# Miniprotein binders against a7ua95r516to809: the designs that were tried, part 56

Target 1, 294 residues: a7ua95r516to809
Amino acid sequence: ASLSLLSISDLVPDLQFIFFWMSNAIEILYFIQQKSPAYMQTIELMDDKAGSKESLLSATISANEEAMTILEEVIMYTFQQCVYYITKTLYVVLPGLLDCNPFGTEPSSEQCRRAAGVCVCAVCVMPEAVRRVVSVFQTTSDLLQQYQVHSEIQSQMFAYLFFFTNVSLFNQLIDKGPARGWFQRSRVLQIQASVKILLDWAKGAGHNHLAQKFFAKFCSTVTILASPPQQLSQMSWKALCAEHPSLKPVQLHRILTQYQLMAELGPLPIWQPSSEDEAYIYRTVDLLESFENH
Short names: E, the ipSAE of ESMFold2; O, the ipSAE of OpenDDE; V2, 0.75 times the mean of E and O plus 0.25 times the DockQ between their complexes.

## First folded at step 5 (miniprotein)

Design dt25 (at its last look DockQ between E and O 0.23; V2 from the best seeds 0.00; counts 0 for: pae E 2.4 > 1.5, placed apart)
Fold by ESMFold2, look of step 6:
Structure dt25 (fold): chain B 294 residues (1-294), chain A 80 residues (1-80)
Amino acid sequence: as target 1 above (294 residues)
Amino acid sequence: SMTYYVFIRTDNPEDLERIAERLRELAREMGLRVEEVIREGDTLLVIIKGTPEQVERFRREVEEWLKSQGIDARVVVLEV
């Protein structure tokens, strides 16, 4: 058994245990927060003989502080474990989005098309590579709902998963794209269609704002690369920066350089960086994104 | 009106020019807008704008025409 055999389905039992403990810790934390004021009011109404009332108030405060601290640590730990396991499966399936094949359909359909020698058409086909990524997101959503995880925590989890997805896809495209032929126009248009499918899933799942925020860098990259040369060649560096604020100057410069190579364009004066950006276009340490939040 | 990417792959790349011309004719006859036609190797990508009903009819007409010409090709339509 290799990593290529691990899927989100194989991890569901482990994720169920982790989600169970996270959800329980959240519920207990909120219970303490909701009930503590009423109990302290009861203590304040008690007769204060020999200082017992003050001692009980101090013990209650101390117990609540210790319990809340422990529960917050459990929630943070279980959240990090969920993200760790989910991103491991996501890391395996994400590269397929860049290599996606629009002709990859169900095996029975493929066999039928080959045997008959006739054209077979499919509308709204979800490429296998996209389906695998959607499956990870959907399974995560299903588990969060199954264990009734608080909506704020669900949002935080998808914020990180979308952040991870963006960093992974952007870095691979920038780093490996030239050698893999991923800047060819038909490939970029296929990637754009695949990203639209992911964004449509996110919108239907109630995460549209998170996806738009955290996919912004990768989406901007694909949008620029997918633009027809006649349209893109009319946009100045400053206009491109304004339209794509998520891209650092070194990143935008690299994307435009790859675009020029693909479209067989010579240097374009209007793509010369502004004087204030010129210092940043060669900062190679800023080219790839970190998986750590800076 | 929606945008669709029509991908066509054939075993005989010589046929792609004929296929592209026929797709332009069909789109014109059906009132679909052809935004771009891209040829790369054995694959043709046609970007069209129309309604889902128009695009489904277009797909069927393309399939029928390919069969009538004896062209062994695969067609995939993606909504963007």
Scores: ipSAE 0.403, ipTM 0.775, lowest interface PAE 2.4, mean pLDDT 82
Fold by ESMFold2-Fast, scan of step 5:
Structure dt25 (fold): chain B 294 residues (1-294), chain A 80 residues (1-80)
Amino acid sequence: as target 1 above (294 residues)
Amino acid sequence: SMTYYVFIRTDNPEDLERIAERLRELAREMGLRVEEVIREGDTLLVIIKGTPEQVERFRREVEEWLKSQGIDARVVVLEV
């Protein structure tokens, strides 16, 4: 639990500075939005002194609009900078989650056992690659809490981070998976275990609904690939589409084709696309996900 | 009852069948449900369901047995 990543540690001082400015800008913006109407009402109730009331109202409206515009720009800029640096770090560590080697965690499992003394419970070792990803999310959560960033902004940040993680993992698995052995069932089950640790972290952090929404595509992919051959062979194309609505026909077809090859189910596909989907299973432009949220 | 993935890697893949048989036997003795046993290359994956206490005992017994047989293998347990 004491895993420290140099890249994350290097970012913490810069991120602290950015979160500090973001939090302050949000608080000032909120103050102006909440207090401005009362102040405007005070001006409106003033006696008209040779037309000065209209001038004061106009000047105050202009000043408030200018201040709000500047604060909104600061909030947007600081948000974008945080997302940029955090996702840049995630991009470097995410491939490790797919190529996760549980045996690579031996030093950490020894540290856990020594800290616990004689363990009377099952020793659950978090793979090093999973700890690196969780550390990025945990550090982000800690900084958002430390600087008391508004909960709505926190939700928006994790929505984007989960979206980015889902797209990155899905694209890497689909594009590079066959060559790297990631479609082998033993490897997929390792990935599934890693994903569960990540999702459990998100649930514990209060982001369960965001994780369910933004990880749907990658989770569907891993669920299908981890399925026993007997179970999966009992499902029709229609049933698979209904159970995995986040997957496009071309994506589902690619996943099932890889599964069939690895499970040695023979040369003929047992899953027949619907006539409506038949043309779309060959649209390679739709195979990989865009990092642009649509 | 929780689901656990037990990974075993050995330098001698020929030992994996013997290891798998012993793991099923130990799980039965300890009241653990073995859902699946998967072998690929030098690695064995056993999917079991049980209590944390049962699984920790299972891990220790597996490591002790591997040592007693002179089998050079590594064991990792992950809760899923």
Scores: ipSAE 0.279, ipTM 0.672, lowest interface PAE 3.5, mean pLDDT 78
Fold by OpenDDE base, look of step 6:
Structure dt25 (fold): chain B 294 residues (1-294), chain A 80 residues (1-80)
Amino acid sequence: as target 1 above (294 residues)
Amino acid sequence: SMTYYVFIRTDNPEDLERIAERLRELAREMGLRVEEVIREGDTLLVIIKGTPEQVERFRREVEEWLKSQGIDARVVVLEV
């Protein structure tokens, strides 16, 4: 199936299976960890018939260690598979977020079509492109809750998904933005609004800290690009570096250069990198974010 | 003072100009600064600066006005 046809709804049956096994493996692992000391104590209290006790204890320890190792492998594998499937779905829907016209007439979500009236829910007011992204995250959240996955694993899942989303959106904006017109102030304001809707959802879902942390680079980029020329032209390189510490010097330099071109501004001496940063602005290898640094 | 995006969507795009004018008036009356008003398609985006309390009051006044005019519109407020 072409990646373009892959929806999160199509993956739900496979994801359900994976989440089921992940959750069960976690529960069994915790059970073994909690019960193992009691089992060992019970064996230690048994009558020592001709060295059978030591052999039984050793065998039980070895069996528990092996079982725990296998369960950890199952948890890691299932986690990776979930991330793989969900990120594939995100990869398909994320470009739509940048191209989104939040001002278009969009059909109500299927969930809200069942309501006899005009649904005023936040999801119904969302642009379709934003709703598609939110649907991926919401479906993930619902599945994690449905299978009662441990909270730490939930947090790790969302941390990675937000990381992936930020890297994807940032790289697309930096690489394709000038050619796609995403650096135009009006388009940037639309992107900014779309991201705020997503961040608001994350806040409502209890992931505010993770969202703020992992979306920092993309949000900083959008904030700079959304700034009026009259305001941004008054900010020095040093001030911009201080306000947007998530951006590398090469990234900030690229953003400002493209902003200057878009806004038809002449060279601005105030945006010249410091002597300390001058060597770093030419490190093009650091321009795009890597997916491997997580 | 924080920046807020106020989105208004309606099935009747002909009302958007009237809505925009009323929003500017309400904002002025409430001492809110309107930074920008953007109209595209069936949606109006109003960028305002104010306190959370002022903006919440603004939202309520807008919704009440829309209802009084019989305008079916959705209002969403986002902090930026």
Scores: ipSAE 0.267, ipTM 0.710, lowest interface PAE 2.3, mean pLDDT 87
ESMFold2 (binder alone), look of step 6: mean pLDDT 87; pTM 0.850

Design dt26
Fold by ESMFold2-Fast, scan of step 5:
Order: sequence, then structure tokens, then C-alpha cells
Structure dt26 (fold): chain B 294 residues (1-294), chain A 80 residues (1-80)
Amino acid sequence: as target 1 above (294 residues)
Amino acid sequence: SMYYYVIIRTDNPEDLERIAERLRELAREMGLRVEDVIREGDTLLVIIEGTPEQVERFRREVEEWLKSQGIDARVVVLEV
């Protein structure tokens, strides 16, 4: 099958159709919610009019309830379909992010940021693999803007996409990292740079809060792995747990074990789990994240 | 203070020791604190603490020195 080779561009026509129906259903639902109370109040104020006030009011309530239920189902279905197609595309392109090298590709790009009133310029390369991921997010943003989807729905969509990306990257790094050499220090630094490019895109797109919330686990993992041996070896298990609350005990233990191997460190008593956490470091069922867990 | 990663990649790994020594000298001359220096394969990572303007000046001086020595290397600076 050729599904693994699908680009976001190949799905745009189908996504446009689904976004069109979702946007229209949202607008119609909003219209009914805003106008229904006024119509019902108008009926209630028709005490002296000929006809059946009670019958008209009952018919109006019934019609509005049926219409709202159908529209909510359409919105939910179209939202789920958009998420399905977008995450299916992300799943194909995300592994490349863990294998790319932003420090050695051609050509170089330059980023300039203001800090403390001074322009800080850094040379940052966007590898093709990172560009593919950014392209999926940018296309999603463009479609949401094109069809004027309400901001709440936009936020929910990016919350889920960031959640999916975080879980996918974390699971791949933890599960496949040892075999792929991803825990080597040079590789971790490359991954950190690539992730920073994604986070910078999210900030520029107005989604910084969502990115900080939903990338916490993967960012904690990369931050720990990128720490200098002199610094990390002086941090206790309890200090690491406090600084990285998104990591479960079994996850933190796996990360530290890989760090010890790659940095050629001997056993470190300071990294022994607390008595409260010791039972949880052996729970392999909690090692990888679930795509269904919020 | 803010931490920055200064990452240098070169096609000639044999130059990394010389580059590391010069980076430590430049950082000292500029009043920048070097937290760590890590070498892996063709890559050198220098972790420094300083102001944005000091770090940008450091990056420029590093690139200028590399060019003066005929060393083909890529320099990337990341704010941590």
C-alpha cells in the first residue's frame, strides 16, 4: 500500500470538503443558539394573537432540539475525520524528525529574535523532515483560517495534534531509541534543535500555551538527556521528579538508565528511586504513553 | 542567567580539540561562563551562560576565527 507515502498536500481536497461541512454546521448551530431564545420569547409575548401559542412553542422547541442534535453529531464526526487524516499524515512524517540533522544540512537559514532589547541571531537549519511536520501544522492552520472555524475548535484541534505528536515522539524515542542510537549525546542535541523549530512555529502561530502543555513529556525527556553529566549527576531522584512532573517513575528510570549507559557513568546512588516510587519503576505497562489518555 | 548551546560541526574531527581550546579562550576573554564542553564524532557542543548580546558577539568571533584558520565548520547557537 502507498498510504505511508501520502503527503498533506494529497489530502487537502478531502480536508477542504470536511472543513467546509464542519464550519457550516458550527455556524448553523451558533445561529440556532443565538436566535432561538428571541423567537421563543416572541411566541410567549403573543398572548392575544389568534392561533395556538402552546402548539407553536412546542413545535419550535422540538425542531430546535432535533436540529441542534444533528448539527452536534455532524460537527463531532467531521472534527474526528479531520483529526484522523491529519494524524495519519503526521504518523508517517514524525519518525524522520528523530533521524534528521539540523546542524549539517544545506542550505543554512538564520533566525533573529529580540531579547532584552537586543537582537539575538541564531543560525538554524530546517531539515526536510522538520519541514514536512511543520507543513502539516501550517496546512491545518490555513484550512481553519480559510473556513473561519471558531477559535475554540481551532484550539481543540491543535491541542489534540500536539498531544498526538508528543505521544508519538516520546514512544518512538523510548521504545526504539536504544536500537537506533538516539540516546547518544550528539543525536539528543539534534533532536532538541529539531523540536525547538517545531515549538518556535507553534509560538509564531499563536499556540505557545498549547505547545508548552502538550509537549511537556517529550520536552522533559530531551532536556534531561541533553543535560551535562556534571549537572545531572548532582540532581537527586526527588529533584528530577519535582522538575519533571510529567514523567512517570518508570519513564524517568528508563531515561536515567539510558543516560548512564551513554555517558559511561557507573551506578549513581543519588538517582535511586524513593521508597514511594520504587514499586512503580517496575510497571512496564506505564512505560509507553497511550494515544487515548488525556 | 540564560544558557546557550554553541554547536560546531566540522568535516575534520581532528580540529575539534583545537576549536574547543580556542572557544574556552574566547569565552574567558569575553567574561562568559563555560558550563560544559562535549565532543561527539564531528560535533562540538559548548554550553555557556551569558547575556544575549555577549553570546551573539561570541558567535561572530568564533565564526571569524574558524574562517581565519581555514576550518570549514557550521556554527549553531540555541537559547536554552
Scores: ipSAE 0.000, ipTM 0.382, lowest interface PAE 11.6, mean pLDDT 79

Design dt27 (at its last look DockQ between E and O 0.46; V2 from the best seeds 0.00; counts 0 for: pae E 8.9 > 1.5)
Fold by ESMFold2, look of step 6:
Structure dt27 (fold): chain B 294 residues (1-294), chain A 80 residues (1-80)
Amino acid sequence: as target 1 above (294 residues)
Amino acid sequence: SMTYYVIIRTDNPEDLERIAERLRELAREMGLRVEEVVRTGDTLIVLIKGTPEQVERFRREVEEWLKSQGIDARVVVLEV
């Protein structure tokens, strides 16, 4: 079957195999690193009667270096394979966040009314588009825990998944937004609500700092677009750059242009780029983000 | 003062203008500040600043008015 048609649950057997080997490689690498100094010391304390002490020490150093090199390669390869499969699934479900109406999947108005005084929106049902994305992240988290993958590797995995999510959502919004009507005021507010639900999940899952770091560009974009016209029209180009450092000049210029069109604002002198930035607002090669890791 | 979305979704979008007028009137009467009213298709999104108690009372009065007008609509409050 085509991977573009598969849900994350269809990929679990393959991911289990890959996580199994990654976790084993990490544990063996840790064992070698923890035991190697002690073993070298026992060799140095050996009686050299047969004259093989120096040969054993040299062979042991070489074997440890070879083993650590192989294990590091296995860890890197298995990590990359996990990311490949997971992001393939994530790529399929992410566009739904931009298309959904999160307010339309709320519990009945009477149920939400009853809950609002004590815990606002505590009874709200997660929209299907958000659930599909969360399912990918939650399945990944469950597998990482099941195979007891080292916490540093788990953090790196989620850092990359959030980076991928940011790039995918930002690029689609910028590239398809005009044709899809995603810059319409009400649509931006719906997108903001969907992202808030996803960020609330990330916070509850213990990933708040990673999400804050790696969603910055997409979140800045949505924050600017969602700002009321009375407030945004008071912000100069310089102030906007300072408050949203994740946005390149060409990106900020494009976002403000779309905002002006949908808010029916004429050109605002306060939004003119600084002389330094003016050279960069037409660099279309810098408009979209790269999926490649640095 | 906290910011809330008050979201109204109806199967009859023709009612949304009348609903928006009523929401603005009610907010003025209650001393709530309406920051923005946004319409898309079948959905009205109202951005209000107020206390949780003020917003809950606003919500209840809007729902009662909708029932009195025979308007089939869902009303949801979400903190921003």
Scores: ipSAE 0.012, ipTM 0.515, lowest interface PAE 8.9, mean pLDDT 80
Fold by OpenDDE base, look of step 6:
Structure dt27 (fold): chain B 294 residues (1-294), chain A 80 residues (1-80)
Amino acid sequence: as target 1 above (294 residues)
Amino acid sequence: SMTYYVIIRTDNPEDLERIAERLRELAREMGLRVEEVVRTGDTLIVLIKGTPEQVERFRREVEEWLKSQGIDARVVVLEV
């Protein structure tokens, strides 16, 4: 109940605090890493009065190592907290993406936070359900830029968020799709268009490679489901496996089985799994993606 | 050649069948391949393959035809 009311806007103050400390810890860590050798050299060049030099050097090394360890822990902790809060928000908004009709003419009711007045930016013209998802990613991007977080950390964060999004959408589509009607032709086309808008945003934000990599399973699933029956019925199991290597045999088999049911197709021998894959199509444990395998 | 959604939305869903027929005819005349035509409620979704220029021309021809028929409909083109 309470999670359904959580927006990314509500989390911004907490996220700002976390990003502030993450950025500061990174900056201090880099400073220590860059300056420590020079400090050690300075100590080494001092006159060895009464054996105090070795003691001072040892103490300085130990203090720097301890400081760096603490800073690394802070960075890791703050990163995890950011991901935790952002993924909670994604969890709330992602189901709306699967139900979205991007072909509707309803204007977004919410104004762009960046503009005083009517904004015509790409986010503001998006369907509401797509905009909500994009808003999470955009807010994350804006915060990372605002606090000048190192580019590698930014890339890692988006990689994880895209991974999470793909797993969530894929699992929902496979598990709930038949019952929700998401496998119906019109609904599949809506989902495909909605995902395209999201991917276009990711491309525009400079995350094209990451998006293509981490959305591969969901995109493959949608592509198969969006294929016309006349076209898909001409594709062999082997051809489909080759074209969609991100899908496990059990996943592909499930998708094709549900497609067959939806399209009222009889059994298609051409979709019969190979002898090599036949044992794997019954591995139901591999059907849904895990959030732990990142 | 790329795949596009040509989406027609109208307040008069009774016209969608006539629109679909005209779209197929027009696509054929223009040498565009229609992969699929999907109708949902007040919306017609046509999957076509073509160049950006061909699809833009197709969009314009569709809009002009709709106007000539007095059909109040919106035409949107999306790349797949």
Scores: ipSAE 0.022, ipTM 0.575, lowest interface PAE 3.9, mean pLDDT 87
Fold by ESMFold2-Fast, scan of step 5:
Structure dt27 (fold): chain B 294 residues (1-294), chain A 80 residues (1-80)
Amino acid sequence: as target 1 above (294 residues)
Amino acid sequence: SMTYYVIIRTDNPEDLERIAERLRELAREMGLRVEEVVRTGDTLIVLIKGTPEQVERFRREVEEWLKSQGIDARVVVLEV
């Protein structure tokens, strides 16, 4: 067992404490933002010597600004700590999603029926590896709900977590895929099924918009790799680029090259970028995606 | 039309070739397009384009045919 192999459940007590403080800091900040103007107006209406009234207003403004700065720092620190521990746990469980077989998981009796020696199941059962990833997201959602964290902060947290997951899975697939056999037809179809199960969870949890936005690159990659050989061979380079705008031309070219080698395709048309695409490809220096990269 | 994976897993891998042939026949009879058929070990993955209603009918026909042949197999459908 690896020393870095931590269950999200092991972190729940520490995360509960951090979420508690983050939630409290957010509430105090909101209170100050909402009530400060009214209090300042009350001071302004005082019938006192101009000098003492001005001094009180100045002191109150300075105190409120300092308090808000401290609260913002506490919120930022606690948010960063939550993200750090959650992504550290995700990093450990994510490779399993690329290496599991959702088609081989035995269904529960509730999801399966058997008649005359035949077992028929209408739904794909979530593999243990996918369940571990979903558990991290579900636990995060549960903690945000338990501590009544504002919806904007919830959206920011899931945006970051989905972005991290997207980049991690994309990089692992591109870098380790050839050696792990992940580009083989049967393996890619398994990966697409696992991704679909994960995205179905996100939709059910109310995060469909964020998932569509932040998983775009990884999903495009899996979609291309899972495409039938005959379908891909019929598409021009221009059409492929247009259909997958989340992928940079150099990334798309690398994916298609690996697909061609692993899929044992017959003679295929040679994909060639235009002069403009070629110039753009040569300007791209890495496969890492930033939060704001399109 | 959406793309679906029809996944057949059986404890008798030798039956997969016969199953694949029958699935292609059923799809043709129902006007469904079979994009690809992938076999790995004891599992057959059939990529089909169609409506949800067509694919559900196809799943039911496959299930009934497997029963008629005495084949012990698990059938799962996944929209991709």
Scores: ipSAE 0.420, ipTM 0.815, lowest interface PAE 2.7, mean pLDDT 79
ESMFold2 (binder alone), look of step 6: mean pLDDT 86; pTM 0.842

Design dt28
Fold by ESMFold2-Fast, scan of step 5:
Structure dt28 (fold): chain B 294 residues (1-294), chain A 80 residues (1-80)
Amino acid sequence: as target 1 above (294 residues)
Amino acid sequence: SMTYYVIIETDNPEDLERIAERLRELAREMGLRVEEVIREGDTLLVIIYGTPEQVERFRREVEEWLKSQGIDAEVTVLEV
C-alpha cells in the first residue's frame, strides 16, 4: 500500500449517507415543532361525545414528546458521526500544514489546469498539504449546502472543526516541534503563511468570526514565535500574558524557551514569570490541550 | 501598516545575495520598512511593512529589475 495521505473524497459517499439522515431528522423535527400546536388545538376543539378527548390529548402529547426526543438523538448521533469521520481525516492531514513550504506553491489540480492564468479559487494555488486541509473544510461546506442543513447547525459543525484543528496544531507544534525543527524562524514563517491561507479560506466561506475565536491559541503561539527578537525581548512577562490571554503560563513559558533557543539569545532566561505565575510554569499536565470542549 | 512576505525563488542560489541587496535599496527608495531578510536554499524571504499600493509597486519594480539582470526568478507576495 502507498504512503499517500487519505483523501476526504474517499469518505464522501459514506458522509452523504449520514448527512442525508441528519438533514431528514432536522426537517421532521422542525415540521413537528411547527405543526404540533395547530394539531393540539384541533383536538381541543373536537366535540367530546365519548368523554375520550382528554385521553387523546394526553396520548398525542406523549407521542410528540417521544418522537421529538428520538429525532434529537438521531440528529446528535449523525452530527457526532460526521464530526468523527471528518476529524479523523483532518488529524491525518494537519501535520502536513506544519511541514509544508507555501513559498513553492504549484497548482496541480484539474480545476487549475482548466483555469490556468485565471485561477481565482484558493484551492487551485495552495500547497498540496494546505489544499488537503482546505479540501476537508470545503467538502464539509458542500455537503451542508447540498443537504440544506440549517445555518445554526452548520456554525456548530465549523466551530467544532476549528476547535479540533486549533488543538491538534497546537499540540503537534508543542510536542513534536523541537524534534522536527518547527521552532526555527524560517519554519515558523512558513507555518504562519500556511495558517493565513487557511484563515483566508474560512473568511471567504463566511466563518471569519468562528475562525478568529477558535484559532486564538495557535495564532498567539505562531505570532510570538514569528516576532522579531528586538520587539519580543523588550516585552515583559506580564505584557505577553495580557496580549496572549489564551495561553496558560506553562504554555507561554515553553514557547518563550523555544524562541530563546532558536534565536540563540543565550542560556539565561530573558522573560521572568510573575510571582503569581511562577508555580504554574511547571504544571506539565496543563502543557497540551484537551480535545474535550468545556 | 500591513505586514507582507515577499518571496523570491531562483534556480541560481548564488544570485540571492545580490537580489537581497537590491531589494533593500528599492524598499529604502520607496519608504518601505524591511523588518527581516531570510535566505533558505533557493528562496529569499523579505518581510516588509507598508500599504498595499506601496507593496504592489515594490513587486513590479523587483520583477522589472530581475528581468533587466536576466535573472530567472519567481516573485510571490503574501499579506500576513
Scores: ipSAE 0.000, ipTM 0.347, lowest interface PAE 13.7, mean pLDDT 77

